# VH-VL binders against q9nrl2r1430to1533, part 67

Target 1, 104 residues: q9nrl2r1430to1533
Amino acid sequence: GGVHELSAFEQLVVELVRHDDSWPFLKLVSKIQVPDYYDIIKKPIALNIIREKVNKCEYKLASEFIDDIELMFSNCFEYNPRNTSEAKAGTRLQAFFHIQAQKL

## First folded at step 3 (VH-VL)

Design k41 (framework fv_ficlatuzumab)
Fold by ESMFold2-Fast, scan of step 3:
Structure k41 (fold): chain C 104 residues (1-104), chain A 123 residues (1-123), chain B 107 residues (1-107)
Amino acid sequence: as target 1 above (104 residues)
Amino acid sequence: QVQLVQPGAEVKKPGTSVKLSCKASGYTFTSYYMHWVRQAPGQGLEWIGEINPSGGSTNYNQKFQGRATLTVDKSTSTAYMELSSLRSEDTAVYYCARGTEYYSKPGLYFDYWGQGTLLTVSS
Amino acid sequence: DIVMTQSPDSLAMSLGERVTLNCKASQSVSYYVSWYQQKPGQSPKLLIYGASNRATGVPDRFSGSGSATDFTLTISSVQAEDVADYHCQQYYSYPYTFGQGTKLEIK
């Protein structure tokens, strides 16, 4: 099998997915495990949804891609108090993202 | 089968440090957080901290921050907890326990526990 | 830190009786509570996670309920092998904290 070059957005999403602190962001929050999440968060998003949008070429500008990633972090900090594992993971992953996004 | 193997006992003098081991088998070591929990004789459980074996990222209970250091050796699937400046109050059974797969939550509950190492700190 | 308070500290039950153990959080922990059983001389064993989900291999006589600050572990028909300390734990906020434990004895 051949190796294909990934888009810049796809490469960045892959790096985010591989990061230690990606676990809160890989998939949409479970309503079964977190019943009040969708009462508080009105624009849910996760890395699997962002990756799908990248694959469908739905981002015209880097700013649109960055906005979706920042929405993901904003949702995390809105729902999760600062001393939660989700908030700490989000803080570290967001810092990593800001470094990587400089390449866009 | 998942197993977490710990030594049975350690005896240390006050002011010294100890490094306790926890050897994991039966699962992909880097896919699950490892937690450390202690229990003083006849007392409740106290969470010390967690480590993600994949990248080595840690979170500590502030009570132990600066004294406890969590590390892993991926080649031997072994987790370590080092505790410095030992006091008699550190006498306890120290457990390692497997937590969430790092790509899954809220399963931060501890599904498998080691048998514990009894640390005795006495002069 | 979130303080978890269990009640009672200890209780003795007759075989076959229904028993309820309580756990209160000093602030809301949503559904992020686990219960552990610790038999004499053994390490803790997971019984319940996410307030009400039974762990694999745990008998169906064990059930959990509750949300926010008030949580209950119920044993519908207590057996001799249920003699143990029972610990509740919140994993909502760092540091993760446990209750002091409830000791269950059989008469």
Scores: ipSAE 0.012, ipTM 0.675, lowest interface PAE 8.4, mean pLDDT 88

Design k42 (framework fv_ficlatuzumab)
Fold by ESMFold2-Fast, scan of step 3:
Structure k42 (fold): chain C 104 residues (1-104), chain A 123 residues (1-123), chain B 107 residues (1-107)
Amino acid sequence: as target 1 above (104 residues)
Amino acid sequence: QVQLVQPGAEVKKPGTSVKLSCKASGYTFTSYYMHWVRQAPGQGLEWIGEINPSGGSTNYNQKFQGRATLTVDKSTSTAYMELSSLRSEDTAVYYCARGTEYYSKPGLYFDYWGQGTLLTVSS
Amino acid sequence: DIVMTQSPDSLAMSLGERVTLNCKASQSVYSYVSWYQQKPGQSPKLLIYGASNRATGVPDRFSGSGSATDFTLTISSVQAEDVADYHCQQYYSYPYTFGQGTKLEIK
């Protein structure tokens, strides 16, 4: 057999997706279910989009990858009030990301 | 099919702690959040907190933060709520309830409820 | 905390009448509102989620509507088995909060 080696970006995205607090970030917000989201958030993004960009080798610099992840968290905190389940999940996942990103 | 089984009643003295159980069956225990809600006699429903049985992550109503502790035992598909420093105002029926997904968000609303445990706190 | 206020506190209806129960949030909760039915001596049962979606097995006579701050539960033709307390809940923001309940009686 063979072994599969994951890129650093792919490994980090997989760890984020598997985290308990990833649920607000897995896919883009539905505008039917959250009608005002896209009126407030001008640059929507989610982990499935970031993972696709990683798989297509669209990130040339670690800073570009980090910027997309930070945009995802920034959108969460902009839209969701501080005491929401989304904002609390975002806070915990962002802290986890900052620890893992030190490996990049 | 889906069942959440709770003991009928508990009687405790003020200042003590209680640990209430909720045994789940009929579904994959780790796939749904478990919530705890209480109802004092003749009063409305009050949310205590939630736990994700998969990872053990919890969120609490600030009113119960530091007094309530939510845990799970995955091997027995059982959720627990421990409430400390009991006072007479804690006399209530305590429900566990399964949180379900809405729009890929886990644990949002409560589709199945246990029958409740009546906790009486008196001296 | 978001405060959920229900009205009326109680009402008595004749069989077959249309019933409307109201629920108001102190701030916008979008469509993140559920309604529960609680019969005497029983646990709450989910009726409506997402303001307007009927839960599995709930009779067609129950419907929900509203958005932002104002929500209604309607029973198009009340039946004897509908005698219960009805609770609205927001699940938009922690802590999740319930209204005080509306008691529905047949008289």
Scores: ipSAE 0.005, ipTM 0.616, lowest interface PAE 12.0, mean pLDDT 87

Design k43 (framework fv_ficlatuzumab)
Fold by ESMFold2-Fast, scan of step 3:
Structure k43 (fold): chain C 104 residues (1-104), chain A 123 residues (1-123), chain B 107 residues (1-107)
Amino acid sequence: as target 1 above (104 residues)
Amino acid sequence: QVQLVQPGAEVKKPGTSVKLSCKASGYTFTSYYMHWVRQAPGQGLEWIGEINPSGGSTNYNQKFQGRATLTVDKSTSTAYMELSSLRSEDTAVYYCARGTEYYSKPGLYFDYWGQGTLLTVSS
Amino acid sequence: DIVMTQSPDSLAMSLGERVTLNCKASQSVRSYVSWYQQKPGQSPKLLIYGASNRATGVPDRFSGSGSATDFTLTISSVQAEDVADYHCQQYYSYPYTFGQGTKLEIK
């Protein structure tokens, strides 16, 4: 009693946040550190924003949640060249996500 | 306080394998990347690879792909680099170096270095 | 691989002189360059990370600058203890690569 079950979406976001390769995705890219990012990426998103949307019950369909996660990866691969640590992290985290998303 | 302790020297014959150790102390071992870098006598530095001790994820310089294997033993806070199919040109000082915290961009800096192990590969 | 080229290969300076060491990347690495000092018989020591950020405990006479392909390490007033090899490194993409090093000596 008194313990609440985590939603499937919250549980998956927590697993993503804990993953070795989550560091490029934890929060929005800084304009100060990466000045050209927002000239290239028009729909920015990060795990902290997705988690906030989950907590506010803003995802009505699993497809909406999955779309936001896939947008996050799409942004990563659009901005970052293939051999960067960001792109390598994105590739591994996306593969992990696809395995975990089978539970949804 | 932070220390990375490596053996001073190893001598190996061509075609054999070596497993070099790096014992860490003075910090939370699983919170920082560990890198391996070598330096041939009188030459520059060459990055071999990195490991995240928490999850065990690794990234290698392709030049060493298939020959180098990075592992950790969390219970002893020890990192290992195994190098196989040794050749005379593998003669070098091998350093372990502490990288950034695992939630930061890897490679941003290597702030503490071991004293290095001199590997000599000769017949 | 990204090639890092340092210049000069070696130089000798008089005490108190300003010295500038150069590092050029074969392609843009943004600001993802670090500098290391290696004294004879010792391990490398971090001086500068992110092109311009001085590491903890590093004297104010050391400074870094540059972006994209061209980077510099400056010692505003060289001291006897600065005799060392200096290495630049990019961490923009894998594999991380170092320059060949610049040897600094005192006349």
Scores: ipSAE 0.444, ipTM 0.844, lowest interface PAE 2.6, mean pLDDT 91
Fold by OpenDDE, second read of step 4:
Structure k43 (fold): chain C 104 residues (1-104), chain A 123 residues (1-123), chain B 107 residues (1-107)
Amino acid sequence: as target 1 above (104 residues)
Amino acid sequence: QVQLVQPGAEVKKPGTSVKLSCKASGYTFTSYYMHWVRQAPGQGLEWIGEINPSGGSTNYNQKFQGRATLTVDKSTSTAYMELSSLRSEDTAVYYCARGTEYYSKPGLYFDYWGQGTLLTVSS
Amino acid sequence: DIVMTQSPDSLAMSLGERVTLNCKASQSVRSYVSWYQQKPGQSPKLLIYGASNRATGVPDRFSGSGSATDFTLTISSVQAEDVADYHCQQYYSYPYTFGQGTKLEIK
């Protein structure tokens, strides 16, 4: 790890947030809007949380950062059927992430 | 306050096209999805499609795919729905309705509605 | 497509009575259900979202409940101004679909 990886993580999070398909992932799901979400998803995470962890230097390895991003997508696909807007957005964003992650 | 203003009525013949308008005010037009829903006389509501006024992305009910076209004019905060190849079965009140914010889930529920445009399709 | 089926199709109640409207989904829609009130000659008005959340300005006598496939809109004490058609809607998946509606009248 180190400063280079931290910077790379920061940049990648920025790119993810700016992506058109980031809307399902920008912040934690609202329990008011989705009352049963947290009954199903036990490890909720979102880009704002990941960004905060990056800023706090909580990721010592790229694998840890990648794991959280993948968890974020995994949660989406676990909760949302394939034909939902969230799942479609997630599929596209994950593909984008996989491309960008090659630069880490 | 949020307002969605629609023309009162349109009369068309079968096989023709119609373009309905919905003028929005009282909120940031580009920040919310705009939906179109119709209601045939004495019937329930039917979702047609949605559009993100910011980027113009759309999602349609496949029942209307290829026949309905949603557009917006950001400069006038006006949403449009064009329906082609009109049939008598298209006779209905057509509503525009505000959906969720652009950074939230597309679709969802509709918190503000236009008064609707009655479209009559008859020979 | 997910089919939303409302029951009953119509009902007449006396003022002050408890009213229960039902909506069944052909498959689970989780809690992605909204209810609308539509008075004669008017556009629909949002009452409930997320199955159980009252929209802004909605009287306390209106409440929503349910999850997965079975949903209920309750009016604890029906008022004269509550005469309307009521529609349920799912927004779990495309295309978003509505029930056929329930007509509420006062005796």
Scores: ipSAE 0.192, ipTM 0.792, lowest interface PAE 2.8, mean pLDDT 93

Design k44 (framework fv_ficlatuzumab)
Fold by ESMFold2-Fast, scan of step 3:
Structure k44 (fold): chain C 104 residues (1-104), chain A 123 residues (1-123), chain B 107 residues (1-107)
Amino acid sequence: as target 1 above (104 residues)
Amino acid sequence: QVQLVQPGAEVKKPGTSVKLSCKASGYTFTSYYMHWVRQAPGQGLEWIGEINPSGGSTNYNQKFQGRATLTVDKSTSTAYMELSSLRSEDTAVYYCARGTEYYSKPGLYFDYWGQGTLLTVSS
Amino acid sequence: DIVMTQSPDSLAMSLGERVTLNCKASQSVSSWVSWYQQKPGQSPKLLIYGASNRATGVPDRFSGSGSATDFTLTISSVQAEDVADYHCQQYYSYPYTFGQGTKLEIK
């Protein structure tokens, strides 16, 4: 292959994907596995969608990228009670994101 | 061909600590969470905790927090559970079990189990 | 912690009978429930995951159903090799918790 240069947004998304706590966020929540999710969450999003938007150059400002990541965490905490594995993973990953986002 | 091999038995005195092993083979060790579960004689199963062998991140059942320590040795594909300040109530069969690699939620249900180590804590 | 309660504690069935084992969660766990079979002197073996999905190699006489708080494991025609303790488990939230088990015997 070739050498690919990553944008700052792509680099951050890759770091989030590699984190141990990314599993609730990798793909959109399955309607088959969690039928009531889309009744509660009106603006679903996941890391694969955010990464696709980065690759298509759809984020023009760092704030737009940050807003989508924060929406992802907000959806997690709205749907999942605090004592769930999803909510605990979200709390840790969000803290990691806040540290990494300082580089933007 | 997945196998999780554990020693058959361990005998320890109260107040000591034990380090139980679980040697994995037949799969990519770092791609699956490893769980520890115990079963006291005639009782149900009790989850102790989980470890991600790739990064070493752990989650513990609060009941065992501070007494149980989960570690891995990636070079030997071996998981360990250390349990300190042993009491007679810790007498149980201790299982390691592999959590599933699932695209959206790794470490879920336990598809393969070790044969268990019987820990006897007696004075 | 979410408490998983199984019923009955034990039962004895005749060969070929349909048996249903129940598992109730103290709080909703969606479909995040698995069932394990544990034969005397052996390790648990996965039977069902996600409330209704049969694990690889598990006979089709085993089926699972349920959601939220109420779950059922059904054996459509019990066989001698089905003598075991059956455990349900929720993996919805930490700590993961198991029911007390149901002992199945053949009379």
Scores: ipSAE 0.012, ipTM 0.630, lowest interface PAE 8.7, mean pLDDT 87

Design k45 (framework fv_ficlatuzumab)
Fold by ESMFold2-Fast, scan of step 3:
Structure k45 (fold): chain C 104 residues (1-104), chain A 123 residues (1-123), chain B 107 residues (1-107)
Amino acid sequence: as target 1 above (104 residues)
Amino acid sequence: QVQLVQPGAEVKKPGTSVKLSCKASGYTFTSYYMHWVRQAPGQGLEWIGEINPSGGSTNYNQKFQGRATLTVDKSTSTAYMELSSLRSEDTAVYYCARGTEYYSKPGLYFDYWGQGTLLTVSS
Amino acid sequence: DIVMTQSPDSLAMSLGERVTLNCKASQSVSSYVSWYQQKPGQSPKLLIYYASNRATGVPDRFSGSGSATDFTLTISSVQAEDVADYHCQQYYSYPYTFGQGTKLEIK
């Protein structure tokens, strides 16, 4: 057996990070560039935060991990109008996530 | 020490397939992604794809989707790239490169590279 | 695809001079840029990751800076062994893409 095994959550987060449509989700939205974001979005999250939680073994159930990913997409669709590049990227990445999450 | 060992050269005819190897040593093979990158003579670097040796999941540059196939043999710590339907424009040095560990926070940059295999596609 | 453009294409420097190499992304890549040194006949070697972090064993004369779309690799005092092609890469978004390279020569 291997000494360092990747968890299913770790593998999926890496797949999401590396997806072409991950760019709106890699890091928290800049307060300087988008100052009204944090007035609208009450529970900000991004893939770098989710990755840290995975690495610290903070997800005890697959549902907790899925909830954080879904929150990330929900925030995207709440802030960004449907015809934006961000919302379109979110739609495609969410579909990819739903396919991959079937493995969990 | 980390090493990625590749054969020096391969010569193939157009229309054939090639399977290039990359033997890893000096680290836990399944803990790091393996990437494949090529460089045509006098040209820049071009990313082909990646594989997670632990689960076998792959991601490809769409330009190579359907022609490139990435696999691993965990028992020998060897990664493979098969490229089919070879054309003269596939003549290039093909590198394997290790993606950094996931716990390295800005990770998945390429910290170690193989020496490369020169693939020549000619009649 | 994100296009990475390096400038200049080639540069000839005298020993001890400061050299700066530029890399521009067609879209924001945050700080997810690495720099590689490729000496003649050799494979690329990691110099800088995450825009500004030196890889282990890389001399302190090499430094990286920049964010979003504009990135710079600086060699504070060029040495003879620095003759190489230098490649920038974004690993922010698939497909990962490289610049065309900058060739550094000593005159």
Scores: ipSAE 0.000, ipTM 0.568, lowest interface PAE 15.9, mean pLDDT 86

Design k46 (framework fv_ficlatuzumab)
Fold by ESMFold2-Fast, scan of step 3:
Structure k46 (fold): chain C 104 residues (1-104), chain A 123 residues (1-123), chain B 107 residues (1-107)
Amino acid sequence: as target 1 above (104 residues)
Amino acid sequence: QVQLVQPGAEVKKPGTSVKLSCKASGYTFTSYYMHWVRQAPGQGLEWIGEINPSGGDTDYNQKFQGRATLTVDKSTSTAYMELSSLRSEDTAVYYCARGTEYYSKPGLYFDYWGQGTLLTVSS
Amino acid sequence: DIVMTQSPDSLAMSLGERVTLNCKASQSVSSYVSWYQQKPGQSPKLLIYGASNRATGVPDRFSGSGSATDFTLTISSVQAEDVADYHCQQYYDYPYTFGQGTKLEIK
């Protein structure tokens, strides 16, 4: 709910966006570049969408915000084999997120 | 033109270590994974490991973990594979090979290969 | 480890004939399979990646197909320059593994 929570969500999204490993997560995956992505991933999401939801005060609970971030990582690991650059970036960024999310 | 240049041959005694080099040119060295693959005479290809030149992150075939060490020198665009405790069974041609760009997927097919270094391990 | 098994071990073909080489994975690797051509005394050269995508500069007589566990490399009309060992590789999971190779010779 409150102003403190919204400030915390915004701060955390900004930290994720600025992280070296955020590149697979900044925007939705292109259907043109990766045509089978949307056949496999049923709930696509990215940091730009999450940040917009934070700015519009759409998260009522910290758990809802955390769920969207975890969905983003889950989608990454579902689509990308473990040995890909995307999966490795996701693993490191998710670990960073888990540490930062303790502030929420 | 992408090139991966390796020395032609190396002869070592059992129990010693060797450090093989692979000098890259014609592309941004830090944008592509570098892999090491060996081939014993008349045999198939065997993956040893990979390194991300940007961060130094490595992944190894468990068979070589503890014996193989992959490193890079970004200033000279050179990748290295050190193999310790050499045995006669390590006699093989050792290739470096460029993986896909770190932002690509599925990634990790080997689009350019060095000419290989023939390592002979004999007494 | 994922085991890649190629068949046959070797074959001899006449010029202009259609050739099919097989590669079987011990478990599903989706489409994450590459094929390499290795001529005598040379390093491997990428032919096909992602099971069916032809690498840059590779003649259109080479094609790949398959998914999950069963993959094929086809040469529609064999030329003398195609004499080589052909290797399949999975890059679905660590460690990356290759088949034992198929040797192609001309009669």
Scores: ipSAE 0.000, ipTM 0.587, lowest interface PAE 13.4, mean pLDDT 87

Design k47 (framework fv_ficlatuzumab)
Fold by ESMFold2-Fast, scan of step 3:
Structure k47 (fold): chain C 104 residues (1-104), chain A 124 residues (1-124), chain B 107 residues (1-107)
Amino acid sequence: as target 1 above (104 residues)
Amino acid sequence: QVQLVQPGAEVKKPGTSVKLSCKASGYTFTSYYMHWVRQAPGQGLEWIGEINPSGGSTNYNQKFQGRATLTVDKSTSTAYMELSSLRSEDTAVYYCARGTEYYSGKPGLYFDYWGQGTLLTVSS
Amino acid sequence: DIVMTQSPDSLAMSLGERVTLNCKASQSVSSYVSWYQQKPGQSPKLLIYGASNRATGVPDRFSGSGSATDFTLTISSVQAEDVADYHCQQYYSYPYTFGQGTKLEIK
């Protein structure tokens, strides 16, 4: 654990944020725009929250960081049917994440 | 202020290809998806596909997969749709339309501005 | 593919009457439905997005409602300039699909 791991997590989150397919994941889903989202998704999360947790040193293990990123994708696939723009973006971004995470 | 400018008409023979243009102005071209929609005479609207001008990623209606190719030229803020192996059934007005700005969640990707359309006539 | 079905195919109304146009999705599209107005020889114009949000510059006599599979566009007091084809569209899943359109005419 420590400074070197936090630097790696921050770099990975920045790469995810800059990816073309990050748009469904940048911020929490709006309850006004998607009223039924929070009835279905019980543990909402987004890249801005994950980045805040990295900056506050809330991840003690790389597995905890990876679990939060995977939760974000799992929520996407749970709420959004397979043939939606959100699910397709999530599939591509998750594949990109898996490649980048191997560098950790 | 936002404008999508398309040529008025194109006439092509069956079996050929066409490349239609859509020149955008009045906004940041790379911040919005560009969609292509057609309308046969007297009929409804049919979605062809979309392109993200920033990265060039595309999604196509399966009906047009392999025949339609969407591209952009960021230096001129111009979107293109190439349609190959033209048939008489491809005779239609072809519109470009701007999708909403990218952000997390929905709603988004509805079409807030439309070009004037290009009438493509495919006949021998 | 999600099929969008509009009803009626055409409708003739008297000036000032309330008109209701319907759009039905073959499966749930949540609130991801937009409505477009298309006058003869013109491109479509956005009226409503997200089932119920009025686009900028659209008169308040136009309103949208509905969710899941059943959607409605209402014109509270129809005017002569409202003569047009009206198209609903789902943008919930690929491919995005449109209804066949409803033609609105004045008696």
Scores: ipSAE 0.007, ipTM 0.644, lowest interface PAE 9.9, mean pLDDT 87

Design k48 (framework fv_ficlatuzumab)
Fold by ESMFold2-Fast, scan of step 3:
Structure k48 (fold): chain C 104 residues (1-104), chain A 122 residues (1-122), chain B 107 residues (1-107)
Amino acid sequence: as target 1 above (104 residues)
Amino acid sequence: QVQLVQPGAEVKKPGTSVKLSCKASGYTFTSYYMHWVRQAPGQGLEWIGEINPSGGSTNYNQKFQGRATLTVDKSTSTAYMELSSLRSEDTAVYYCARGEYYSKPGLYFDYWGQGTLLTVSS
Amino acid sequence: DIVMTQSPDSLAMSLGERVTLNCKASQSVSSYVSWYQQKPGQSPKLLIYGASNRATGVPDRFSGSGSATDFTLTISSVQAEDVADYHCQQYYSYPYTFGQGTKLEIK
């Protein structure tokens, strides 16, 4: 209870960050390293941004949190063809997320 | 200094299995992917697969799926590649190589082991 | 699988000459190409990653360029120690694939 409990959203984000397949999602894609990314992806997001929104209590509903996580995966699959390491990591991490999100 | 240490040579008969080792030092073992690549005499380099030492997740070249098994021992910072049902065509130098994290983690190989020459002959 | 084709198979150059090695992908690999140098009896060594980024400790005379399907490795002034096989690799999609290699020799 109280100050000793982590929110369900915070605990889930920590589990996502610790997962082997989180690497494409930890921080925003670099415009220097991937110049065309922001021409294709109009709503960029990453786990560090989602975690900060959780910490600032910006999610009022579980659906808002889930929508941001799903946007992250949607961006991954839109930019990265199916056979890429990013797309494969995204597929596995999304499956992990769907199992964990049943608790929300 | 980053080092990946592999045995120099291994000789096996057809139909057997081999388990090759790669001992890492000089860096945090769980922060980098470990790749396995082979080079047959007179041939180019061929990617076998990758492992994330942190959680043990693997990706394989489909050509080796079911025959190659990648594992790690975090307590000794050692990566292993087991190759089963050996054929004479498996005679090659087998390298382990470290992959740096980037937007495509583990994809360019910044440090390589010295390689193990596997000879498969009767 | 993406096929990487290098050309030429071998080159013999004079010291100080500019050398260009080519690598072509059968499909677009964006900029996700690395170049490795392999001297006789040694392991490959990373030279270039991401088509154009020089690895730490690699001399300035080595440079990479290209995107999509066509890539080049350039040595602005070849030195004796540059005698080696050079391999390109795509790391855009699984399985990761290498070219057949280009052998660089001194005349």
Scores: ipSAE 0.145, ipTM 0.753, lowest interface PAE 5.2, mean pLDDT 88

